# Ledger of designs, part 1: VH-VL binders against a4it50

Scores and structures below are computed, not measured.

Target 1, 179 residues: a4it50
Amino acid sequence: MKVHEANQGLTLPGSVVAIGAFDGVHQGHQAVLRQAVERSRQLGVESVAYTIDPPPRCRFQGSRMLTTLQEKLDRFAVLGLNHAVVAHFDERYAARRVDAFIRELTALNPREVIVGQDFRFGRNREGDVALLRRHFPVRIVQTVCCADGQRISSTRIRELIERGEWEQSTVLLGWPLSS
Below, numbering starts at 1 at the first letter of every chain, in headers, positions and changes, except where a header shows other numbers; Kabat numbers aren't used for antibody chains.
ipSAE, averaged over its two directions, is called F for ESMFold2-Fast, E for ESMFold2 and O for OpenDDE. V2 adds 0.75 times the mean of E and O to 0.25 times the DockQ between the complexes of E and O.
Where letters were taken out, [cut] stands.

## First folded at step 1 (VH-VL; framework fv_amlenetug)

Design a11
Fold by ESMFold2-Fast, scan of step 1:
Structure a11 (fold): chain C 179 residues (1-179), chain A 118 residues (1-118), chain B 108 residues (1-108)
Amino acid sequence: as target 1 above (179 residues)
Amino acid sequence: EVQLLESGGGLVQTGGSLRLSCAASGFTFSSYAMTWVRQAPGKGLEWVSAISGSGGSTDYADSVKGRFTISRDNSQNTLYLQMNSLRAEDTAVYYCARYYDEGAFDYWGQGTLVTVSS
Amino acid sequence: EIVLTQSPGTLSLSPGERATLSCRASQSVSSSYLAWYQQKPGQAPRLLIYGASSRATGIPDRFSGSGSGTDFTLTISRLEPEDFAVYYCQQYYDSPWTFGQGTKVEIK
């Protein structure tokens, strides 16, 4: 897997791009990323994980990452991604225009873009699924649930860790806990 | 497990001040952003103010900006709302609540009534 | 600010019936930044749904959330006596956080 900064201008002849924050790369994220890898193989193009790091937390959420950036990248590699594109969330990222984001994705020549329903990007979070669909074929991933019907999310995993429910958090995360 | 207990409400004159407290237990308080939400008698919910887990960032509804100050003491697991220059329209039950999923509120206290009169 | 409009204002139903409550946003809100709350007289609100469709801890599966763009729905598949209450939607897509005006579900 090759790692790129979002502002470096990666260009590909064709790709399948999965976009998300991917904090923890939990089982829900793994379904999305594995789908991107499988779909890229079917189309004969390269797979790309486009990730925002750290995950946006400008809404006053408590700051606890489930993985470091390096752990996240290692997990993308284990899942079979060919490329990772990292967009750093800071003042510069918050000021980025949606048109810059679309140009970066266009350079990847996506045959398909895979996103969750809640995906947002760009200044004032005006980049969304509807905007992406104007430029690319988009596949929206359905909610991934555990055995009891609850959505698997980074928020829920953090809550389980806080409550000392280590076994349950490990099951939802799908990776050994980092020491 | 998670418990939030508000206190400090009461009757206060227009132009007066009041400080609300919210005692938190059952979770790592410093790891969560916290908020105050109010509800006027017989009316709906109105967000008032929020504070990050570290206390380094705060936010306010326009209606209270410059008059109210949110703060926290993580060593005492306590959230505060200092209310100055109170107006009749500030009359409401004030709830403290815990942030969840970046802006939903998963646990709420029982509320404390603030009545502002002339 | 994003204004949330709930409808109907009051919904009169009997136990066992299906309740469908609507919440409409004045501008597009992500499908994952909407929450639903239940409030009974004299009590604090209780979180039912977050992220538009995820049930909060301890919430029965008869409660479900759905929707996208500007239109969101809370569904109670089979009303129980304890479900007669006021329901509020809340968006947390953009500050300031805002709530709908509420829908009262009352016994017929």
Scores: ipSAE 0.012, ipTM 0.583, lowest interface PAE 7.9, mean pLDDT 82

